VH-VL binders against f9vpa4r286to426. Designs and how they scored, part 30

Target 1, 141 residues: f9vpa4r286to426
Amino acid sequence: VIEEIKNAERVIVIGAGTSYHAGLYFSIELNRLGINSLPVIASEYYNVRSKKGDLVFAISQSGETIDVLQGIRMMRNSGAKIISLTNVIESAIARESDYKIYMRAGPEIGVAATKTFTTQLASILFILSVLKKENLKKMEK
Key: E = the ipSAE of ESMFold2; O = the ipSAE of OpenDDE; V2 = 0.75 times the mean of E and O plus 0.25 times the DockQ between their complexes.

## First folded at step 10 (VH-VL; framework fv_zimberelimab)

Design x2 (at its last look DockQ between E and O 0.05; V2 from the best seeds 0.00; counts 0 for: pae E 17.1 > 2, placed apart)
Fold by OpenDDE, look of step 10:
Structure x2 (fold): chain C 141 residues (1-141), chain A 123 residues (1-123), chain B 110 residues (1-110)
Amino acid sequence: as target 1 above (141 residues)
Amino acid sequence: QLQLQESGPGLVKPSETLTLTCTVSGGSISSGSYYWVWIRQPPGKGLEWIGSIYYTGDRYYNPSLKSRVTVSVDTSKNQFSLKLNSVAATDTALYYCARGYSYGEYRPWFDYWGQGTLVTVSS
Amino acid sequence: QSALTQPASVSGSPGQSITISCTGTSSDVGGYNYVSWYQQHPGKAPELMIYEVSNRPSGVSDRFSGSKSGNTASLTISGLQAEDEADYYCSSYTSSVTYVFGGGTKLTVL
């Protein structure tokens, strides 16, 4: 996963609702690291033109968000690789991803996605920490 | 062809701990699409939810029973269990295990049920 | 705690349509669109008949249908048959991951 992010020409971070906001944060932090990243609202996936060399980072709590699923399908057809962050194993989005990251937070509580949002951020922060560590190693060489 | 089967003692003394196990067959409890629940029904009365557990260990209890209830899962045995401490006569009931839909949320419907096991609290 | 109210009993003749109501009384019921219905015959485990207000699981007769208006969900059984005689429970979800059941309705087929 880390190598894919590092080697991608562009990282397209796609999500809906609360997941989009988590993705937005991730995209901003990636750009701060010098990694070209574009946040995409899932409902507007058709406005993005992806190509081989792109990496799609799909965030969906349920792993069943239709716009996210349609988005990754379109982008995959263009040659992009897919990494998914979901809370449900073997979900539709997870099954159609090249790399699968599971939050393992348990099902969401109620209507508000508070539990899974915090877990999404934790997962993203962990990924970012690894990326930053790799950058530091590169600087030491 | 999913099947759930409750097992445990049918008689428990007051103040003791009730322990039940649900054995799942025809499917894995380690599925992210489902969670597992305990529900009880006192004789001649309605249904009461006891607790829910996800394969990762995430769990929730009925507030009225929370202080006495422990639900656990054993993925290696494809089982989940219920412990109810300090039982009283009011805990006499038919105890069911069942499967619930998760799909990212604890969806409040249960599609597969065990046949239930009667637990009587008596000295 | 949250409660769902059902009539204690309903009755109908074969071939008729009957409706069982389920009314939420608590503001803590945050997921009322997740209303489900169960049928329970004597000495048997409950069987899921309706989920999410109006969805019917595979294998359940199309004589069973669900609807919701305001704070009241309804289970309708059309073409009533003798085998429909049973207890029926509604269920819903609270915002605190608590599941609540109605008190149950005994359906008698005359």
Scores: ipSAE 0.218, ipTM 0.749, lowest interface PAE 1.8, mean pLDDT 92
Fold by ESMFold2, look of step 10:
Structure x2 (fold): chain C 141 residues (1-141), chain A 123 residues (1-123), chain B 110 residues (1-110)
Amino acid sequence: as target 1 above (141 residues)
Amino acid sequence: QLQLQESGPGLVKPSETLTLTCTVSGGSISSGSYYWVWIRQPPGKGLEWIGSIYYTGDRYYNPSLKSRVTVSVDTSKNQFSLKLNSVAATDTALYYCARGYSYGEYRPWFDYWGQGTLVTVSS
Amino acid sequence: QSALTQPASVSGSPGQSITISCTGTSSDVGGYNYVSWYQQHPGKAPELMIYEVSNRPSGVSDRFSGSKSGNTASLTISGLQAEDEADYYCSSYTSSVTYVFGGGTKLTVL
């Protein structure tokens, strides 16, 4: 996964609601690391033209967010590769992604949006920490 | 055991509005990952996609028909509908409702179909 | 009528294999891997046989297979049976964000 992010021409980060806010943070930090990134609100996916060389990072706790699913389908159809961050094995979004990252939060009872956001941020921070460590190794060369 | 059933008039006069309803049974129209779709087939001819709708109201239309067509949903009745304005003889067709897997409107495959209802446009 | 070109008819004997072609452009069949095939018996609604070029939905016989090369998709039916006699339609996503169907192919089992 980390190598795909580093080598992408552009990382498109797509999410709905609180997942969009997590994705916005991720996109900002990717740009600070020199990785070209564009945050996208899932319901506005049709305003984004994707192409070969793009990598789509899709954030959906359930893996069933319809606007995210529609967005990744369109972008995959245009040649992009898809990485998903979900908490449901074999969800629609996970099944239709090229690479899958699963959050390790326990089962949610009810709709606990705050806990979902925290789990998403933890996963994003871990990915960023690995990217930062690899960036430091390159600088030492 | 999902079933789709078209209903509406079999005869419509030229220049009038055609209204058809599809009733979904054995499943929920509010199910994630699905679009609800209208397709028609003139007698002895091929299939033509008319439009698709998601249960929240998001709509997608065939550009050739967009100026005349409206698709709608009523989630409380588990139904979706087609309205086609200003019909002509060329709108005579067998009209199907269908369920499309929600790869979005860009890559539809329609895995469940209604029986179809024949609509004739004639004075 | 159709945006995708199919032969008007094909025929085969029981037990044989037949192939139905579906030719589009780089803006549909050639540009994307989102071709579907439908079987329609007389007086019946179409039934999905193949999606995403080569995938079969549950319950569809593995005698039905799909493929694509360039701008042409193909449906192959192996071990032809009498009940395979029907009309067959392909469909594709397009770069104009639309859905198009082929004109249909009548399969006759001799």
Scores: ipSAE 0.000, ipTM 0.490, lowest interface PAE 17.1, mean pLDDT 81
ESMFold2 (binder alone), look of step 10: mean pLDDT 91; pTM 0.937

Design x3 (at its last look DockQ between E and O 0.15; V2 from the best seeds 0.00; counts 0 for: pae E 16.1 > 2, placed apart)
Fold by OpenDDE, look of step 10:
Structure x3 (fold): chain C 141 residues (1-141), chain A 123 residues (1-123), chain B 110 residues (1-110)
Amino acid sequence: as target 1 above (141 residues)
Amino acid sequence: QLQLQESGPGLVKPSETLTLTCTVSGGSISSGSYYWVWIRQPPGKGLEWIGSIYYTGDTYYNPSLKSRVTVSVDTSKNQFSLKLNSVAATDTALYYCARGYSYGEYRPWFDYWGQGTLVTVSS
Amino acid sequence: QSALTQPASVSGSPGQSITISCTGTSSDVGGYNYVSWYQQHPGKAPELMIYEVSNRPSGVSDRFSGSKSGNTASLTISGLQAEDEADYYCSSYTSSVTYVFGGGTKLTVL
């Protein structure tokens, strides 16, 4: 996963609702690291033109968000690789991803996605920490 | 062809702990699409939800039983268990384990049920 | 806690259609669209008949249908058969992720 992010020409972070906001944060932090990243609202996936070399990072708590699923399908068809961050094992989005990351937060409580949002951020922060560590190692060499 | 089977003692003394195990076959409890529940039914009465557990160990309990209930999962054995402390006569019931849907949240319906096991609390 | 109210009993003759109501009285019901129905024969475990108000699991007869109006969900059984004689329970969940069942309805086929 880390190598894919590092080697991608562009990282397209796609999500809906609360997941989009988590993705937005992730995209901003990636750009701060010098990694070209574009946040995409899932409902507007058709406005993004992806190509081979792109990496799609799909965030969906349920792993069943239709706009996210349609987005990754379109982008995959253009040659993009897919990494998913979901809370549900073997969800539709997870099954159609090249790399699968599971939050393992358990099912969400009610309509508010506070629990899964925090776990999304935790997962993203962990990924970012690894990326930063790798960059530091490169600078020390 | 999923099957659930309850097992445990049919008789428990007052103030003791009731322990039941549900063995799942024909499917893995480690699926993220489902969660697992305990439900009981006193003789001649209605259904009562006891608690829910996800394969990660995430649990939710009936508020009326929360202080006495512990639900656990053993993915290696494809089992989940119920412990009910300080039992009384009112805890006499048929105890069912069942599977619930967890498509992103705890969906409140259960599609597969065990046959149930009767637990009688008596001195 | 949220309560779901069902009639204690309903009856019908073979071939008739009967309806069982389930009324929620609690404002804490988080997602009344998640109403489910179960059939329970004597000495048997409950069987899921309807979920999400009106959806039938595979294998369930199309004689069983569900609907909702306001705070009342309904299970309708058309073409009543002797085998339909059983207890029926509605269920939903609260905003605190607690599941509640109705008191149950005994259906008698005359």
Scores: ipSAE 0.040, ipTM 0.690, lowest interface PAE 2.9, mean pLDDT 91
Fold by ESMFold2, look of step 10:
Structure x3 (fold): chain C 141 residues (1-141), chain A 123 residues (1-123), chain B 110 residues (1-110)
Amino acid sequence: as target 1 above (141 residues)
Amino acid sequence: QLQLQESGPGLVKPSETLTLTCTVSGGSISSGSYYWVWIRQPPGKGLEWIGSIYYTGDTYYNPSLKSRVTVSVDTSKNQFSLKLNSVAATDTALYYCARGYSYGEYRPWFDYWGQGTLVTVSS
Amino acid sequence: QSALTQPASVSGSPGQSITISCTGTSSDVGGYNYVSWYQQHPGKAPELMIYEVSNRPSGVSDRFSGSKSGNTASLTISGLQAEDEADYYCSSYTSSVTYVFGGGTKLTVL
């Protein structure tokens, strides 16, 4: 996952509702690390023209968000690779992604969106910390 | 356009197993964020959710029926099925299949319904 | 789990507004924004009229509106018409990862 993020020509981060806001934060921090990134509201996926070399980071707690699913299908058809961040093994989004990240908490079915946002943010912060640590390690050499 | 059609026996003997199948046409059962649902309506009574299945095989059941219910999916035939074992007269009802959609969570509303099939449990 | 309580019947004259209540608990109607309303004419399958408390599907008249306050959801039908005569059911998601329906309300247009 880390290697794909580092080597992507552009990281498109797609999510809906609270997942979009988590994705926006992720995209901002990726750009601060020098990784070209574009946050996308899932319902507006058709406004984004993807290409080979793009990496799509799809955020969906359930893995069943229809606008996210439609977006990753379109972008995969254009040659992009798909990483999913979900909390449901074998969800539609997970099954249709090339790489899968599962949130460490179990399914948060029946909880408020705020709790699921916290879990998404924690997963994103972990990914960012690994990216930052790897960059620092390379600098020390 | 998407349509759902229930099929199965109209009459089942007590203590036997009721099997119903819902055929989905005009759309794919494997399409993303949809849950496939069984709901019933006993004569003169209201609606009762029986259970739901996602195309991957994940199921959720009404606790009152869970010990007797199995819902399954066959993506190659674009259909899903209900089995209710050990039926009694109180299982006499109109049985509906439906599609559930819910944004981002397992919390669907049921936007497409079949026309329903009456199942009578009688000797 | 919870029982959703609806009045057994309501009546109204053409042109009036009527409201159908659906009372649950904090574990369903009060705790989640997944209340739906269904209209069922005799011999027909239910049809979705309102989802997520207050949203209308495409093709549903804007005479139908939904709301909730506390543990009670409401369906309001304005400009009542003869074809609105039907049974109406509310439904809600529950904290037990289940779905419950109200007992139904027969709307009679006088």
Scores: ipSAE 0.000, ipTM 0.498, lowest interface PAE 16.1, mean pLDDT 82
ESMFold2 (binder alone), look of step 10: mean pLDDT 91; pTM 0.936

Design x4 (at its last look DockQ between E and O 0.06; V2 from the best seeds 0.00; counts 0 for: pae E 14.0 > 2, placed apart)
Fold by OpenDDE, look of step 10:
Structure x4 (fold): chain C 141 residues (1-141), chain A 123 residues (1-123), chain B 110 residues (1-110)
Amino acid sequence: as target 1 above (141 residues)
Amino acid sequence: QLQLQESGPGLVKPSETLTLTCTVSGGSISSGSYYWVWIRQPPGKGLEWIGSIYYTGDTYYNPSLKSRVTVSVDTSKNQFSLKLNSVAATDTALYYCARGYSYGEYRPWFDYWGQGTLVTVSS
Amino acid sequence: QSALTQPASVSGSPGQSITISCTGTSSDVGGYNYVSWYQQHPGKAPELMIYEVSNRPSGVSDRFSGSKSGNTASLTISGLQAEDEADYYCSSYTRSVTYVFGGGTKLTVL
């Protein structure tokens, strides 16, 4: 996963609702690291033109968000690689991803996605920490 | 072709702990699309939810039983278990294990049920 | 706690349509659109007949249908048959993920 992010020409971070906001944060932090990243609202996936070399990072708590699923299908068909972050293993989005990251937070409670949002951020922060560590290693060489 | 089967003692003495195990076959309990539940039915009475568990160990319990109930999962054995402490005559019931839908949340319907096992609390 | 109220019993003749009501009174219902219905024959485990108010699982007869109006969900069985004689339970959940069942309705086919 880390190597894919590092080697991508562009990282397209796609999500809906709360997941989009988590993705937005991730995209901003990637750009701060010098990694070209574009946040995409899932409902507007058709406005993005992806190609080989692109990496799609799809965030969906349920792994069943239809716009996210259709987005990754379109982008995958263009040659993009797909990494998904979901709370549900073997979900539709997870099954159609090249790399699968699971939050393992358990199902959400109620309407508000509080638990899953925090776990999304935790997962993103972990990924970012690894990326930063790798970047530091390069600087030491 | 999913099947659930309850197992455990049919007789428990008052104040003791009731322990039941549900063995799942024809599918993995490690699926994130589902969660697993215990439900009981006293003879001639209605259904009562006891507790739910996700494959990660995340649990929710009926508030009326929370202090006495522990639900656990063993993914290696494809089983989940129920422990009910300090049992009384009122805990006499048919105990069912079942599968619930967890497409992002604990959705309140159960599509596969075990046949149930009768547990009688008696001295 | 949330309570779901069902009639204790309903009856109908073969070929008729009957309706079983399920009324929620709790303000803590976290998703009354998640009402489900179960059929239970004597000595058997419950079987899911309806979920999310009106959806039928695969294998369930289209004679069974669900609806909701206000705080009352309804299970309708059309073309009543002898095999439909059973207990029927509605179910929902609260915001704190507490699942509740109705008291059950005994359906008699005359």
Scores: ipSAE 0.033, ipTM 0.672, lowest interface PAE 3.7, mean pLDDT 91
Fold by ESMFold2, look of step 10:
Structure x4 (fold): chain C 141 residues (1-141), chain A 123 residues (1-123), chain B 110 residues (1-110)
Amino acid sequence: as target 1 above (141 residues)
Amino acid sequence: QLQLQESGPGLVKPSETLTLTCTVSGGSISSGSYYWVWIRQPPGKGLEWIGSIYYTGDTYYNPSLKSRVTVSVDTSKNQFSLKLNSVAATDTALYYCARGYSYGEYRPWFDYWGQGTLVTVSS
Amino acid sequence: QSALTQPASVSGSPGQSITISCTGTSSDVGGYNYVSWYQQHPGKAPELMIYEVSNRPSGVSDRFSGSKSGNTASLTISGLQAEDEADYYCSSYTRSVTYVFGGGTKLTVL
C-alpha cells in the first residue's frame, strides 16, 4: 500500500463527516511529503473527475457510508484504483476496493465522533509515520 | 407513520421458488439512511436474518442461504422482494420484512417490522 | 444453531430484577457495540427494546437496560411486571457484514 501511495499521480482522499476531516489532515500531510493529494467531501463526489493513475483513499469506519461507496464506484469506473480504510472486514466499501487497510485500534467501544476520529487519526498517523520513515531512509542514500 | 406489509403465497410446494413482496408506506424506500431486510422465524423457533438490500440494488445475504436467495428492490413501487429457490419443509416459517439503519459509521438495529406472513412448504 | 448463546428461559417474580445473557465472540458481541435486544409477545412481531448495547428507543420503559462485558451482552429488566412475559432475542453485527440472533429466551413472570 505504501508504494501505491508514493507512486500515484494523485491521491484523492474521500470521506464524510469526521472521516472527511481525518482525510483532509492526511491530504495536507501527503502534499507536505511531495505527494499530490486532493481531499473530497463524499457528498460532493460528482465534482471530481478521476482518471487512470489516480489513487482513491476512502475512509469509512463502518465501510457502509453510502456517499463514499457511490464516490469510489464512479472513480473506479473512470480508471482509478481504490484503497479503503475501514474497521469492518467484508464491508461494501472494503469489498469494492483494490487494497484494504483495516483499523487496528481495537474493538469499537462506542460510536461517539471523538472516539471514531481518534481511531481514524491513529491509522492515518501510522501510515504517515511509515511514509516519513521511508523518506528518512531515502535521505541516507 | 411508516408501515411495512408482507404479501405472497401462504403455501409453496417443495423444490419450487418462494416469492414475497414487502410494500413500504408512510416513508420512502429510496433513502440512503436505511436498508430493507428479510428475517424469518420457523414455528416455535428463533429469528434468522435472510438478507438486506439498499435502494440502489446492493445486497447482503446470510451465508447459509446465499446460494438460494435473491432480494430485489423496485423503487417506483416502493417495494422490495424476496425469492428463495428450491424450498424444503425447513423453509416453513413466518417471514418478516423490516427496516434497518445504515447511514454513516453506524450499524443497524431493525426498528420497523411488518406483521409477518406465514409460508408453509408442503406437498 | 444460533451464533449467539442465550439461556432458554428465565423467571422472576413481580418487582424483581432479572438479567438475560447473550454470549458471542470477539467477532461480534465482543468486537462491536452493535448489540440489540428485541421483545416478542406471542403472536406479535418483535419490537426493538435496546440498541447499540445500552440505548433505549423512545417509548421503551427505563426498567429495561443493557450492558456488555467482554463477549457477553446483558439485558436487565427491573421492577418486573406481568406484561414483560415474552420471548427476548439479542442480535449483533458481525465481522463478515452479517447479522446474527441469539436463540431466544422465554421470560416467565411468576
Scores: ipSAE 0.000, ipTM 0.531, lowest interface PAE 14.0, mean pLDDT 82
ESMFold2 (binder alone), look of step 10: mean pLDDT 90; pTM 0.931

Design x5 (at its last look DockQ between E and O 0.05; V2 from the best seeds 0.00; counts 0 for: pae E 16.4 > 2, placed apart)
Fold by ESMFold2, look of step 10:
Structure x5 (fold): chain C 141 residues (1-141), chain A 123 residues (1-123), chain B 110 residues (1-110)
Amino acid sequence: as target 1 above (141 residues)
Amino acid sequence: QLQLQESGPGLVKPSETLTLTCTVSGGSISSGRYYWVWIRQPPGKGLEWIGSIYYTGDTYYNPSLKSRVTVSVDTSKNQFSLKLNSVAATDTALYYCARGYSYGEYRPWFDYWGQGTLVTVSS
Amino acid sequence: QSALTQPASVSGSPGQSITISCTGTSSDVGGYNYVSWYQQHPGKAPELMIYEVSNRPSGVSDRFSGSKSGNTASLTISGLQAEDEADYYCSSYTSSVTYVFGGGTKLTVL
């Protein structure tokens, strides 16, 4: 997944609700690392023109968020590759993705929306930490 | 004020197809935040989720019924429908339509319900 | 046979507190914080009382509270009133992207 992010012409990050806010953070940090990224509210997917070379990073805990599913279908039809970040194996979003990342948090306890956001952020921070190490390696070389 | 109203025949013969329609008024079925749901309750028994549909046509079904059930949506009429094939006496129930709401995830709770329509399978 | 286990009946006197249990598995109640509770008066449609384990929709009294521990969710009703007499159903999201209901609990206010 790291190599796909590094080689993409643009990383489109799509999510709904709290997943959008996690994706917004991810997109901002990707841009700070020099990786072209565009955050997208899932319900506004129709406002985004995707193309071959785009990588779509879809965030959905359930893997069944309808607006996200609609968005990745449209973008894949336009030539983009899809990475999904979900917590449900073989969900619709995961099944329609080219690459799949499953959130590492265990069973949810307490307020589900808050826990889901924290789990999404943890996964995003891990990805960013690997990318930051690779960026430092490029600067040395 | 959102209202959901079930309609369809009250009596269906065994082996035939049950078709019910839910008409939504006071709100739009074409919202990206809501899921439209069928739930049934046999007389004197508990609730059973049948299936859900998003306004674009994507469906989610109870595995125990999946082989016989189809849920569809007609956004131009602000309606969604249930089709249950090959009915038997065990399909006699009060059928509810409902709205599912969930912030950012397809994990809805069912916040608005129709009054239900009784369907009897008899002969 | 329901997928989630609830007691068939519970009773209490006005002013007391009662708790209704809803026991599932790690694939539903234990695995997700998407447990809901519904109140159904005779001849009426169910009404949402609690969502996401412990949240109350607007208009639901703070006498109703929800919680869970492990694979068991609980609905607690404090300060029982005659109007609380009804059937109560829990429901949960499952790992198969489905929904299951409990068998229902008849609450009698003595």
Scores: ipSAE 0.000, ipTM 0.512, lowest interface PAE 16.4, mean pLDDT 83
Fold by OpenDDE, look of step 10:
Structure x5 (fold): chain C 141 residues (1-141), chain A 123 residues (1-123), chain B 110 residues (1-110)
Amino acid sequence: as target 1 above (141 residues)
Amino acid sequence: QLQLQESGPGLVKPSETLTLTCTVSGGSISSGRYYWVWIRQPPGKGLEWIGSIYYTGDTYYNPSLKSRVTVSVDTSKNQFSLKLNSVAATDTALYYCARGYSYGEYRPWFDYWGQGTLVTVSS
Amino acid sequence: QSALTQPASVSGSPGQSITISCTGTSSDVGGYNYVSWYQQHPGKAPELMIYEVSNRPSGVSDRFSGSKSGNTASLTISGLQAEDEADYYCSSYTSSVTYVFGGGTKLTVL
């Protein structure tokens, strides 16, 4: 996963609702690291033109968000690689991803996605920490 | 062809701990699309939800039983278990294990059920 | 605690349509149209007949249908048959992931 992010020409971070906001944060932090990243609202996936060399980072708590699923399918058909972050293993989005990251949190309670949002951020922060560590190693060489 | 099968002692003494195991076959309990539940039915009475468990170990219990109930999961054996402490005659019931739907949240329907196992609390 | 209320019993003749009601006493019950119905024959485990108010699982007869109005969900069985004689339970859940069942309704086919 880390190597894919590092080697991608562009990282397209796609999500809906709360997941989009988590993705937005991730995209901003990637750009701060010098990694070209574009946040995409899932409902507007058709406005993005992906190509081989692009990496799609799809965030969906349920792993069943239709706009996210349709987005990754379109982008995959263009040759992009897909990494997914979901709370549900073997979800539709997870099954159609090249790399699968699971939050492994319990199912969400109620309407508000508080639990899963925090786990999304935790996962993203972990990925970012690894990327930063790798970047530091490169600077030491 | 999912199948659930309850197993455990059919007789438990008052104040002791009731332990049941549900063995799942024809599917993995490690699927994130489902969660697993225990439900009981006293003879001649209605259904009562006991507790739910996700493959990660996330659990929810009936508030009326929470202090006495522990549900656990063993993904390596494709099983989940129920422990009910300090049993009394009122805990005599047919105990079912079942599968619930999860698409990121607990969905309140159970599509597959075990045949149930009768547990009688008696001295 | 949230509760669901069902009639204790209903009856009908073969070929008729009958309806079983399930009324929630709390606004927290069925808030997302998460009402399910189960059929239970004597000595058998419950079988899911309806989920999310009106959806039928695969293999369930189209004679079974579900609806909801206000705080009352309804199970309708059309073309009543002898094999429909059973206990029927409605179920829902609360926002705190607690599940509640109705008291059950005994359906007698005359």
Scores: ipSAE 0.053, ipTM 0.707, lowest interface PAE 2.9, mean pLDDT 91
ESMFold2 (binder alone), look of step 10: mean pLDDT 91; pTM 0.934

